# VHH binders against b0bn94: the designs that were tried, part 22

Target 1, 137 residues: b0bn94
Amino acid sequence: AEVQQLRVQEAVDAMVKSVERENIRKMQGLMFRCSANCCEDNQASMQQVHQCIERCHAPLAQAQALVTSELERFQDRLARCTMHCNDKAKDSMDAGSKELQVKRQLDSCVAKCVDDHMHLIPTMTKKIKESLSSIGK
Short names: E, the ipSAE of ESMFold2; O, the ipSAE of OpenDDE; V2, 0.75 times the mean of E and O plus 0.25 times the DockQ between their complexes.

## First folded at step 18 (VHH; framework vhh_7nfr_2)

Design u2 (at its last look DockQ between E and O 0.11; V2 from the best seeds 0.00; counts 0 for: pae O 4.2 > 2, placed apart)
Fold by OpenDDE, look of step 18:
Structure u2 (fold): chain B 137 residues (1-137), chain A 127 residues (1-127)
Amino acid sequence: as target 1 above (137 residues)
Amino acid sequence: QVQLQESGGGLVQPGGSLRLSCAASGFTFSRYAMSWVRQAPGEGREWVSYISSSGSRTYYAKSVKGRFTIARDNVKNTLYLLMDSLKSDDTAVYYCARGPFIYEWSSGKYTMTFDYWGQGTQVTVSS
């Protein structure tokens, strides 16, 4: 189980790093430059400057929420899959199957869940990046 | 390294309230579901509550439903458990844990598995 968890975690971490490097980091730069420009307006009131900075921050906040939402959805989907494996294992035990056999089936089922979901990560990554690219436009 | 540190436990009378906190470090807190698990004297560990990574989904054991509230602050990297209407049966060491990941067969039963645990905080409900 730990091995499977590590596999997924590494894949997700790689995706997050890619998204950060190619999308989020650029958005951060834009936010900072935008905010700096807000601060250069010597005729603006404190309230106006604050509102300006808030507007500058909005795209990045939206981006972070989007990434978090997608990751949560992914994790939930994987969790449901593994829980289904657990249910099957329980049913097998209740039916009188041998413990070692049930363990092997469970491990195999969980491994399949992880494999299937890891295969979805590239598509998910693409979708996230496309969505991020449309933010603020 | 991953670290979880519970706080807020103590002695309270029946009907009282407590708020537990769990400070997380060493990982991206906002990416992981979290849970509270408790262990009463002489008993096994019992799952108490679950909260999704964003906090949008929460679940509770039947024994605490309606009395306990799980929450998280992803900016502060902190997990919370608000405990109201406390009973003597709530006396236990309370752990924050990362997960669950899967259920596994152990010692004649299926149990929820978590990959990291805190050291726990003692909650004692007594008149």
Scores: ipSAE 0.024, ipTM 0.401, lowest interface PAE 4.2, mean pLDDT 88
Fold by ESMFold2, look of step 18:
Structure u2 (fold): chain B 137 residues (1-137), chain A 127 residues (1-127)
Amino acid sequence: as target 1 above (137 residues)
Amino acid sequence: QVQLQESGGGLVQPGGSLRLSCAASGFTFSRYAMSWVRQAPGEGREWVSYISSSGSRTYYAKSVKGRFTIARDNVKNTLYLLMDSLKSDDTAVYYCARGPFIYEWSSGKYTMTFDYWGQGTQVTVSS
């Protein structure tokens, strides 16, 4: 079970780093350049400058919310899968199965959940990057 | 410093109801999925319910489905468990837990375990 957990963690970590490097970092740079331009209008009021800067931050905030939402969907699916595994393990214990047999069954069930969800990560990554490229249009 | 504090436990008759609360502090509560986990005397911990960070998605163990409701208030940073139709099998210490699938934006790290627990609140269902 520890090996399966590390596989998912490494894959999700790699996906997030890829999205940050290719998309988020670029958007962060644009946000700062946009914000600096807001400060160049010597005739703008303090609140006009503040509102300008807030608009500059919207694309980055939108991008982070999108990535968070997709990770939450992934989390929720994996959580439901593993809670089902726990239900099956409890049923086996209540039926009198031996502790080691139940633990092996639980570990196998969780490994299956991980395997199934590992195949979704490349598609999820592609969807995220495509959605991020449309922000600010 | 992450802190989770449960309250609302007590003694209740079979068929009764209780509402548990968990006050959260020291982290951005709205960015984390939360769970309730219980432990009966002499038994291991049982994952009871899960709620997504926004509160839009919930899941329940089969043993409590239809009787328990998990909810959260992201303004008050509070997690709730409404327990109806309580049975003697529900007697346990109930823990508020963060996770088990935790994304940390600042580090880009994804963790598949519960990383913080409350001290627990006792629920006793007796006739």
Scores: ipSAE 0.248, ipTM 0.634, lowest interface PAE 3.9, mean pLDDT 84
ESMFold2 (binder alone), look of step 18: mean pLDDT 83; pTM 0.838

Design u3 (at its last look DockQ between E and O 0.86; V2 from the best seeds 0.00; counts 0 for: pae E 2.2 > 2)
Fold by OpenDDE, look of step 18:
Parts: structure tokens; sequence; C-alpha cells
Structure u3 (fold): chain B 137 residues (1-137), chain A 127 residues (1-127)
């Protein structure tokens, strides 16, 4: 089970690093430059400068929210799959199966869950990147 | 430090209801998915229910589906488990657990484990 958890963790981590490098980091740069420009307006009131900075931060916030939302959706699917495995394991135990056998079946089921969901990560990544590219335009 | 504390357990007759609560502290509660896990005597841990960080997504074990409701109040940092139509087979120690799925955007860390548990609260269903 731990091995499977590490697999997914590494895969998701790699995806996030890719998104950060290719999309989020650029947005951060834009946000900082935009905010700096807000501060250069000597005729603006404090309130106006603050509002300007808030507007500068909006795209990045939206981007992070989008990525988080996609990850949550991914987690939900994986959770359902894993819980289904647990249900099957319980059913097997109730049916009189040996504990070791049930454990093996559970491990196999969870492994399949991880495999199936890892295959979704590239598509999810593409979707995220496409969506991020439209933010701020 | 992360703390989870369950309450609301007790003795109830079959068909009765209980509401468990879990008070969370030491972390940003609204950023973490939460779960209830139970352990009956002589049995392994059973994943009872899952709720996403926002509460928008919930999932239940087959054994409790339709009878239990998981909820959360992110303002009060509290996790709930509403248990209706209780059965003898529901007798167990019920644990509040953080996880198992979480992504921390600030650190880029993704986890698939229950990383924190409460002390548990005993639920006994008996006539």
Amino acid sequence: as target 1 above (137 residues)
Amino acid sequence: QVQLQESGGGLVQPGGSLRLSCAASGFTFSRYAMSWVRQAPGEGREWVSYISNSGSRTYYAKSVKGRFTIARDNVKNTLYLLMDSLKSDDTAVYYCARGPFHYEWSSGKYTMTFDYWGQGTQVTVSS
C-alpha cells in the first residue's frame, strides 16, 4: 500500500512541478511586475493602489484555485476506487476468506486503482495547462 | 501541533442515533480532507466515510451508506458523523483522521495517508 501511495505521490508531484514551471511561475512574475507598477502611481490614493494590487493577484489566485480543484477531483476518484477495494475486502472476510488472501486481494485492487488513475494524469495535466493559459486573457 | 479529538460516543440501542464530533486544531482545517475510521474488537480498521476539504464531496463505505452522514464546519474546525439506524455491527471505536488525500500547494506535497488520528470514541450498539 505504501509503495502505491508513493507512486501516485511522485506522479502528482511531477505534474505539479511541470505546471509550476510552465505556467504558475510566469503568472507569479506577471503578478509581481503588475503590483510594482501599481506602486509607481504617485497620484493614486492608498485605496486605489491597494485595489490595483488586488487585481494583480487575481489571476494567480484563480490559477491556484483551478489546479487545486482539479487535484481534488482526482483525489475524489481515487478515494472512491480505494474505498471500493475496502468494501470488497470486507465482503470477502465476511464470506470466510482467509485474512492473508483478503490482504493480497486488497493490495491488488488498490494497485489497480493507482495504475488506472496514474494513466489519467497526463490528460489532466493537459487540461490544467490549457485552462491556465486562458486565465488573464 | 495537530490535534484531533473525538466526542459523542456512547451506548445506544439498535435503531438509535448518535452524532460524533471531532474538534481539530493546529492546522488549517479547511485545507484538508477528513475521514472517519472505525475499529471493532478483533477486527481491522474500516474506512467509514470521507469528506473533501470544502465538504463538496463525500463517500461512504457500503456498510454505512444510507445510514451515516459525514459533515464538516470549516468555521468551527469540526468534523461530524451523523449515525442513524445503528446496528450491533456498528459497535467500534471511531476515529477521526486527517486525510488520506491532501495536496499542499505551498510546499507541493501530495499525500495519500491518514497522517493524524484522534484518540477515538467508543460507540456501543446493544439492546
Scores: ipSAE 0.211, ipTM 0.592, lowest interface PAE 2.2, mean pLDDT 90
Fold by ESMFold2, look of step 18:
Structure u3 (fold): chain B 137 residues (1-137), chain A 127 residues (1-127)
Amino acid sequence: as target 1 above (137 residues)
Amino acid sequence: QVQLQESGGGLVQPGGSLRLSCAASGFTFSRYAMSWVRQAPGEGREWVSYISNSGSRTYYAKSVKGRFTIARDNVKNTLYLLMDSLKSDDTAVYYCARGPFHYEWSSGKYTMTFDYWGQGTQVTVSS
């Protein structure tokens, strides 16, 4: 369980870092340059400058929401899988299985949950990058 | 500081109903998945129900599926557990728990555990 938790943590962190480096950082730079341009109109009202800057933030906010949403879906699916493992362990205990056997079965079930979901990360990463590329098109 | 405070426990008859509430403060409630976990006397903790941060996905342990409903109000920062058709086996202390699973953008830290717990509320089902 501790080892499996760390495996998922490291893989998700690596995926997020890849998306940040390749996509989000560029969008952040565009946001700042866009915002700076809003300040160049000396005739604009304070409210007009504020609204201009708010519009510049929209693409980055959309990108961050997209990545967060995909991470939440991944995490929800892992939670469902893990809760299923708890159900199987309880069924085994109710049927009279020994505590040590049940613990081993639970650990194996959780490991399978992690393996199954780790295999989804490359596809999830590709989907995220494709969706990020469509922002602002 | 993160605070979770449960309420709504009590003594009920078999077949009865209860509504548990958990008031959350000290964090952005809508960014975290939430769970209910219970502990019966002399037993370990049992993960009872899970709700995603938006409330769009809910999961239940087999022992309570169809009888319990988890819900959240992200405006009032409150988590709920609606318990129907209560049985003696449901007698336990019920805990509101934050998580599991959260990625923190600002720090890059990933959490895969229940990192904050309430004090618990007692539910007793007996004639």
Scores: ipSAE 0.470, ipTM 0.777, lowest interface PAE 2.2, mean pLDDT 86
ESMFold2 (binder alone), look of step 18: mean pLDDT 82; pTM 0.818

Design u4 (at its last look DockQ between E and O 0.21; V2 from the best seeds 0.00; counts 0 for: pae O 2.8 > 2, placed apart)
Fold by OpenDDE, look of step 18:
Structure u4 (fold): chain B 137 residues (1-137), chain A 127 residues (1-127)
Amino acid sequence: as target 1 above (137 residues)
Amino acid sequence: QVQLQESGGGLVQPGGSLRLSCAASGFDFSRYAMSWVRQAPGEGREWVSYISSSGSRTYYAKSVKGRFTIARDNVKNTLYLLMDSLKSDDTAVYYCARGPFHYEWSSGKYKMTFDYWGQGTQVTVSS
């Protein structure tokens, strides 16, 4: 079960790195340049400069919220699947199944959960990237 | 450092209600799913309820479904467990836990793995 969790974590980490390189990093650059421009306005008040910088930061904040939300949904689905596996294991034990058999069933069930959800990661990644590309437009 | 502190436990009659709280600190509370786990005397730890990081999704053990409600306030960094229609079988130490992360069969028991736990709060249901 621990090995399975490592698999899915590595896959998610790889996705996050991809999103960071292709989308988030570019948005960060835009935010910094925008903010720098705000600071070059010598006629602006402190309040105006602050408001300008806040506007520059808004797309990146939205991006972070979006990515976090998607990851949360993914994690929750996986958690529900594994919880269901645990329930089945308990039911089997209560039905008189042997401990070793129950363990094997649980491991198999969790493995299936991880496999099924790993297959969703590419689609999720695509959706995230598309959504990020529309931010600020 | 990560800290979880439970409160709100006590003695209650069957059919009564309690509200447990868990104060979290030392990490970004809003980024983690949380759970309640209980341990009755002489028994292993039993998962009770799960709530997603944003609170949008909740899950309950069959034994408490329809009676307990898990909630969270990410502004206050607090996890809650509303317990209604309490039964004698609900008597246990209730723990706040961060997770779960995975499940396994170990030492003759079904185990959910959590990375951090509180000290627990005692709930006693007795007439």
Scores: ipSAE 0.056, ipTM 0.509, lowest interface PAE 2.8, mean pLDDT 90
Fold by ESMFold2, look of step 18:
Structure u4 (fold): chain B 137 residues (1-137), chain A 127 residues (1-127)
Amino acid sequence: as target 1 above (137 residues)
Amino acid sequence: QVQLQESGGGLVQPGGSLRLSCAASGFDFSRYAMSWVRQAPGEGREWVSYISSSGSRTYYAKSVKGRFTIARDNVKNTLYLLMDSLKSDDTAVYYCARGPFHYEWSSGKYKMTFDYWGQGTQVTVSS
């Protein structure tokens, strides 16, 4: 299980770092500069300044929610696949298969789940970056 | 510190129902997928149900599908397991567990394990 965990961890980490460097960091900088500009209007009321700043934060909040949503979809799919592996292992045990054989079959099934889902990461990355570009106009 | 506390277990007859609760504290509950895991006497732990952080996705082991319902209340920070049509082989200690499969933004790590567990609540189904 440590080998499968490391494979997924490295791939997801690389994807998130790429998205952060290419899109999210720039959006954070724009959010702060936009917020500072809200404070320069000497004619604005306190409520108007607050509302201006809240508008400046919206694009970054949307970007973070989008990345989180895509990661949650990925993890939910992996959870479903792994739970089906547990079902198959239980069925084999109930049918009288030896415990060691069942454990090996379970480990192989989980490894297949990870391998199949690793192939989805490039598509997920592309979708995230395209969606983030639409937030920044 | 992360705390999970189960309640609602007890003795029921076959065909009966129970509602388990798990109170969560010490972390942002709404950011984490949650699970129920059970352990019968002398056996390993069995993953019986999963719910996504938002509650929009739920999954069940084949052995409980159609009889158990997992739910969460992110305002009250509480996880639930509604158990109907209980059978003798549902007898186990039921654990509330955080995870698995979540990305931890603070560490930049993807975790594939149940990293926190409750103390468990006993469910006994007997005639």
Scores: ipSAE 0.405, ipTM 0.740, lowest interface PAE 2.7, mean pLDDT 86
ESMFold2 (binder alone), look of step 18: mean pLDDT 82; pTM 0.808

Design u5 (at its last look DockQ between E and O 0.79; V2 from the best seeds 0.00; counts 0 for: pae E 2.8 > 2)
Fold by OpenDDE, look of step 18:
Structure u5 (fold): chain B 137 residues (1-137), chain A 127 residues (1-127)
Amino acid sequence: as target 1 above (137 residues)
Amino acid sequence: QVQLQESGGGLVQPGGSLRLSCAASGFTFSRYAMSWVRQAPGEGREWVSYISSSGSRTYYAKSVKGRFTIARDNVKNTLYLLMDSLKSDDTAVYYCARGPFTYEWSSGKYYMTFDYWGQGTQVTVSS
């Protein structure tokens, strides 16, 4: 179980790092420059400057929300898969199967869940990056 | 520090109802999926129910589906388990757990295992 957790964690971490480097970091730079420009308007009121800065932060907030949403969707799918594995394990135990055998089956089932979902990460990454590229335009 | 504290357990007759609560502190509750896990005497831990961070998605073990309802109040930092039509087989210690699938964007950490547990609350269903 821990090995499977590490696999998924590493894969998701790699994806997030890629998205951060290629998309989020650029958006952060734009946000900071935009905010700095807001502060250069000496004729603006405090309220106007604040509103300007908020507008500058909106794309980045949207970007992070989008990534979070996609990750949550990914997690939910994986959760459903692993919960089904647990249900099957329970059924096997109720049917009189040996504990060690059930454990092996459960581990195998969970491993398959992880494998199947890891294969989705590249496509998910592509979709995220494409969506992020459209933010602010 | 992360803390989870269960309450609401007790003795109930078959067919009865209970509501469990889990008070969470020490972390941004609304950012984490939460779960209920139970352990009956002499048995392993059983994943009972899952709820997403926003509460928009819920899942249940086959054994409790249609009888139990998981909910959360992100303002009160509280997780709930509504237990209806209780059976003797529902007798167990019920644990509140953070996870098992959560991603923390601020730290870049992803988990597919439960990382924090409460001390549990005893639920006994007996005539």
Scores: ipSAE 0.281, ipTM 0.654, lowest interface PAE 1.8, mean pLDDT 90
Fold by ESMFold2, look of step 18:
Structure u5 (fold): chain B 137 residues (1-137), chain A 127 residues (1-127)
Amino acid sequence: as target 1 above (137 residues)
Amino acid sequence: QVQLQESGGGLVQPGGSLRLSCAASGFTFSRYAMSWVRQAPGEGREWVSYISSSGSRTYYAKSVKGRFTIARDNVKNTLYLLMDSLKSDDTAVYYCARGPFTYEWSSGKYYMTFDYWGQGTQVTVSS
């Protein structure tokens, strides 16, 4: 389980770093420039400046929520796959299989879940980047 | 310091219902997926149910699907398991557990295991 843990950890972290550098950091820069411009209208009330700044932050908040949502979706799919493995292990135990054999079967099943879902990360990354590119419209 | 405290266990007749609660403290509850895990006498631990960090997705072991409902309240930092149509096979100690499959944003670590457990609450379904 330690090697599967490290594989997923490395892949997810690399994906998040890529999205941050390529997309989110640019949006953060735009947010700060937009906010600074809100402060330059000397005829605006305090409330109007606050509301202006609030609007400037909306795209970044949407981007962060989108990345979080996609990670949750990935996690849920992996959890579903792994719970199926646990169901199969329980069925084997109920049928009289020895605990060592059941553990080996469970470990192999979980490893396959991880491997299959790791293959989805490039597609998930592409989807995230495309969605992030359209947020400012 | 992470703390998980289960409550609501007890002795119940077959066909009865029970609501388990788990009070969470010492961490940002809404950032973590949560699970219920049970252990019957003489058996290993069995993953019963899972709920995503937002609460939007839930999953159940085949043995409890349709009878149990997992829920969370991210304002009150509480995890729930509503158990209905209880059977003798449901007799076990039930644990509230943090995880699995959680991503920790600050460290970039992805955890595939349950890293914190409660003390457990006994559920006994009488003959």
Scores: ipSAE 0.382, ipTM 0.717, lowest interface PAE 2.8, mean pLDDT 86
ESMFold2 (binder alone), look of step 18: mean pLDDT 82; pTM 0.814

Design u6 (at its last look DockQ between E and O 0.12; V2 from the best seeds 0.00; counts 0 for: pae E 2.5 > 2, placed apart)
Fold by OpenDDE, look of step 18:
Structure u6 (fold): chain B 137 residues (1-137), chain A 127 residues (1-127)
Amino acid sequence: as target 1 above (137 residues)
Amino acid sequence: QVQLQESGGGLVQPGGSLRLSCAASGFTFSRYTMSWVRQAPGEGREWVSYISSSGSRTYYAKSVKGRFTIARDNVKNTLYLLMDSLKSDDTAVYYCARGPFHYEWSSGKYTMTFDYWGQGTQVTVSS
């Protein structure tokens, strides 16, 4: 079970790194430049400068929230799958199956869950990147 | 390396309140479901509550539902447990744990599995 968890975590980490490099990092740069420009307005009040900086930060905040939401949804989906595995294991035990057999079935079921969900990561990544590209436009 | 450190435990009277904290480090805190688990003297570990990675979803054991509130601050990498209306039966060592991930058959029962634990903080409810 731990091995399977590591597999999916590594895949998710790779996706996050890709999103950071291709989307988030660029948005960060834009935010910083935008904020710097806000500070160059010598006629603006403190309040106006603050509001300007907040507007500069909004797209990045939205981006972070979006990525977090998608990751949570993914994790929840995977968790539901593994929960079904656990339920089946319990049912098997209640039916009188041997413990070792049930453990093997459970491991196999969880492995399948991880495999199936890992295959969804590229599509999820694409969706995230597309959504991020539309932020601020 | 993954580290979890609990704090905030102590002695309180029945009906009192406590707030536990768990400082997390060594991993991306915001990516993981977190839980509180407690162990009373002479008893096994009992799951208390868990919170989703973003904090949008929470779940509680029946024994603490309506009295305890789990929360997290992903900026501070901190997990919280607000405990109100404390009872003597709440006396236990409270652990911060990463998970749950799976259920496992062990010692004649199914239990939730966690991959990392803190050292725990003692909570004592007594008049």
Scores: ipSAE 0.136, ipTM 0.565, lowest interface PAE 2.3, mean pLDDT 90
Fold by ESMFold2, look of step 18:
Structure u6 (fold): chain B 137 residues (1-137), chain A 127 residues (1-127)
Amino acid sequence: as target 1 above (137 residues)
Amino acid sequence: QVQLQESGGGLVQPGGSLRLSCAASGFTFSRYTMSWVRQAPGEGREWVSYISSSGSRTYYAKSVKGRFTIARDNVKNTLYLLMDSLKSDDTAVYYCARGPFHYEWSSGKYTMTFDYWGQGTQVTVSS
């Protein structure tokens, strides 16, 4: 549903923006400054410079992977919940319910999925920020 | 330009097997969840299977669980549906669909629906 998509969109966007401002942006700045310093050693070999730069990218890459993993877990849980809603809608259609009634049932089921999972976002946000603080320090 | 092209459909006898493929192009395939959706004649669309962007999580509709396997190859940008123990009520057009969930980091947009579809491939299970 469009209404449920907007609700989830705003909540996820707010969470991602807060994580970006508090942790990821700082890590990105450090990564670029670290990488630039790698290039200043005139005596380093090409391979040494490459390895230096790779080390500079590791904390940011780890941070992005962590946030992506938590978002994937959240969306996978929503997908499972929503797929069960589709199973119920098919059951109703097979039992002879009218298309409009089936649509109302599906919309209500999806709304419940969203309500249940929206309660998890504060906990997910807390877990992400705690984990990112460990990487960023 | 996002493109999804299914193949591998056909006529098969009950109890038979088929392997559907979906070639994906025009987007970073490995960053998107993917699904198979089918539509039998005179019926609405049925969400058959889901696979996470990495391939680590899969879900199936009750009607196909234990008989179908969804898989992806993120190097070849290809989605698969391995269909075993086929029954007459599996007869449908099978669509490769992108989604349903994706968060786009650059824009902050979150999509909860299937936003791109292939043309479909016909699977017919008949004696």
Scores: ipSAE 0.432, ipTM 0.741, lowest interface PAE 2.5, mean pLDDT 86
ESMFold2 (binder alone), look of step 18: mean pLDDT 81; pTM 0.808

## First folded at step 19 (VHH; framework vhh_7nfr_2)

Design v1 (at its last look DockQ between E and O 0.71; V2 from the best seeds 0.00; counts 0 for: pae E 2.2 > 2)
Fold by OpenDDE, look of step 19:
Structure v1 (fold): chain B 137 residues (1-137), chain A 127 residues (1-127)
Amino acid sequence: as target 1 above (137 residues)
Amino acid sequence: QVQLQESGGGLVQPGGSLRLSCAASGFTFSRYAMSWVRQAPGEGREWVSYISSSGSRTYYAKSVKGRFTIARDNVKNTLYLLMDSLKSDDTAVYYCARGPFHYEWSSGKYTMYFDYWGQGTQVTVSS
């Protein structure tokens, strides 16, 4: 189970790093430059400068929220799959199956969950990147 | 440091109800999904229920679905488990756990496991 957890974690981590490099980091740069420009307005009040900076930060916040939302959906699906495996294991135990057999079945079930969800990661990544590209335009 | 402290366990008769609480501290509670996990005597740990960081999504094990309700108060940094129609099979130590999923933007850290657990609270259902 731990090995399977590591597999999916590494895969998701790699995806997030890719999104960070290709999309989020660029948005951060834009945010900082925008904010810097806000600070150069010598005629603006403190409140106006603050509001300007908040507007500069909005696209990045939206981007982060989007990525988080997609990750949560992915994670929720994986969680449901894993919980279903646990339910099956319990049912097997209640039916009188041997503990070792149940453990093997559980491990196999979880492995399948991980495999199936790992296959979703490329499509999810594409969707995320496309969505991020539309932010601020 | 991160701390989770369960309370509310006890002895109840079949058909009875209990409300478990988990007090969280040492981290931004509202940013983490939370879970309840239980362990019956001689059995492995069972994932009982999950709630997202905002509370908008909840999931239950088949064995408790329709009887248990997971909830959270992000202002009070507290996780709850409302247990109705309790059965003898619900007897177990119930643990509050942080997770299993979290991504931290500031550090880029992604986790897919329960990284912190409470000490647990005993729930005994017996006539």
Scores: ipSAE 0.220, ipTM 0.596, lowest interface PAE 2.0, mean pLDDT 90
Fold by ESMFold2, look of step 19:
Structure v1 (fold): chain B 137 residues (1-137), chain A 127 residues (1-127)
Amino acid sequence: as target 1 above (137 residues)
Amino acid sequence: QVQLQESGGGLVQPGGSLRLSCAASGFTFSRYAMSWVRQAPGEGREWVSYISSSGSRTYYAKSVKGRFTIARDNVKNTLYLLMDSLKSDDTAVYYCARGPFHYEWSSGKYTMYFDYWGQGTQVTVSS
């Protein structure tokens, strides 16, 4: 339901903001300063300036890809869990359970999926920050 | 504007096969997990299949596992559902749906519901 969406929204948002403040923002600042310095070499060809700037962007791009990948893994796990909930709800309907009872069962199952996966967010956050620290030097 | 357009539905005999397509536009398709959802006459919607944004993870409802295959082409921005061994109870309107799970970097919003749907394509499996 909407309640579970808000719970996940707040937890994921807090994790993303934490990672952005502690790691990604620093990398972004370094990328811009690095890129600006590429433009100061009057001896460089146009191709060399483009390549210089591309090298400056690599750490930030890698960091963003890492965070995106971990978020997608998290959401894929939730998807698998909630599809199992839908299977259980269909089984209950096929067995003759009332529609209201089935909806309550489904909602409870989804809430359990969310609870279980939200408990993983602190560990996911720690893993992300450790990985990002290796990139943003 | 986000648009999803299904095609490939039709009439087929039990045991037959169909391939559904969904053309996506108006968003970065490769950033979103996608799903197929079906609705049989007089029934609620059933989440049939899920594919991750990269295509590396796929999940299926128990009712279709082993018979249906979800796939995507992130270059052509197209989602597919390959349906084999069709049964009469597969008769439904099949919808392409975006989601259900997505984090939007620009807004900071996490969505755990299907936020966009296609118009649907009818699949009829006649006894």
Scores: ipSAE 0.482, ipTM 0.782, lowest interface PAE 2.2, mean pLDDT 87
ESMFold2 (binder alone), look of step 19: mean pLDDT 83; pTM 0.825

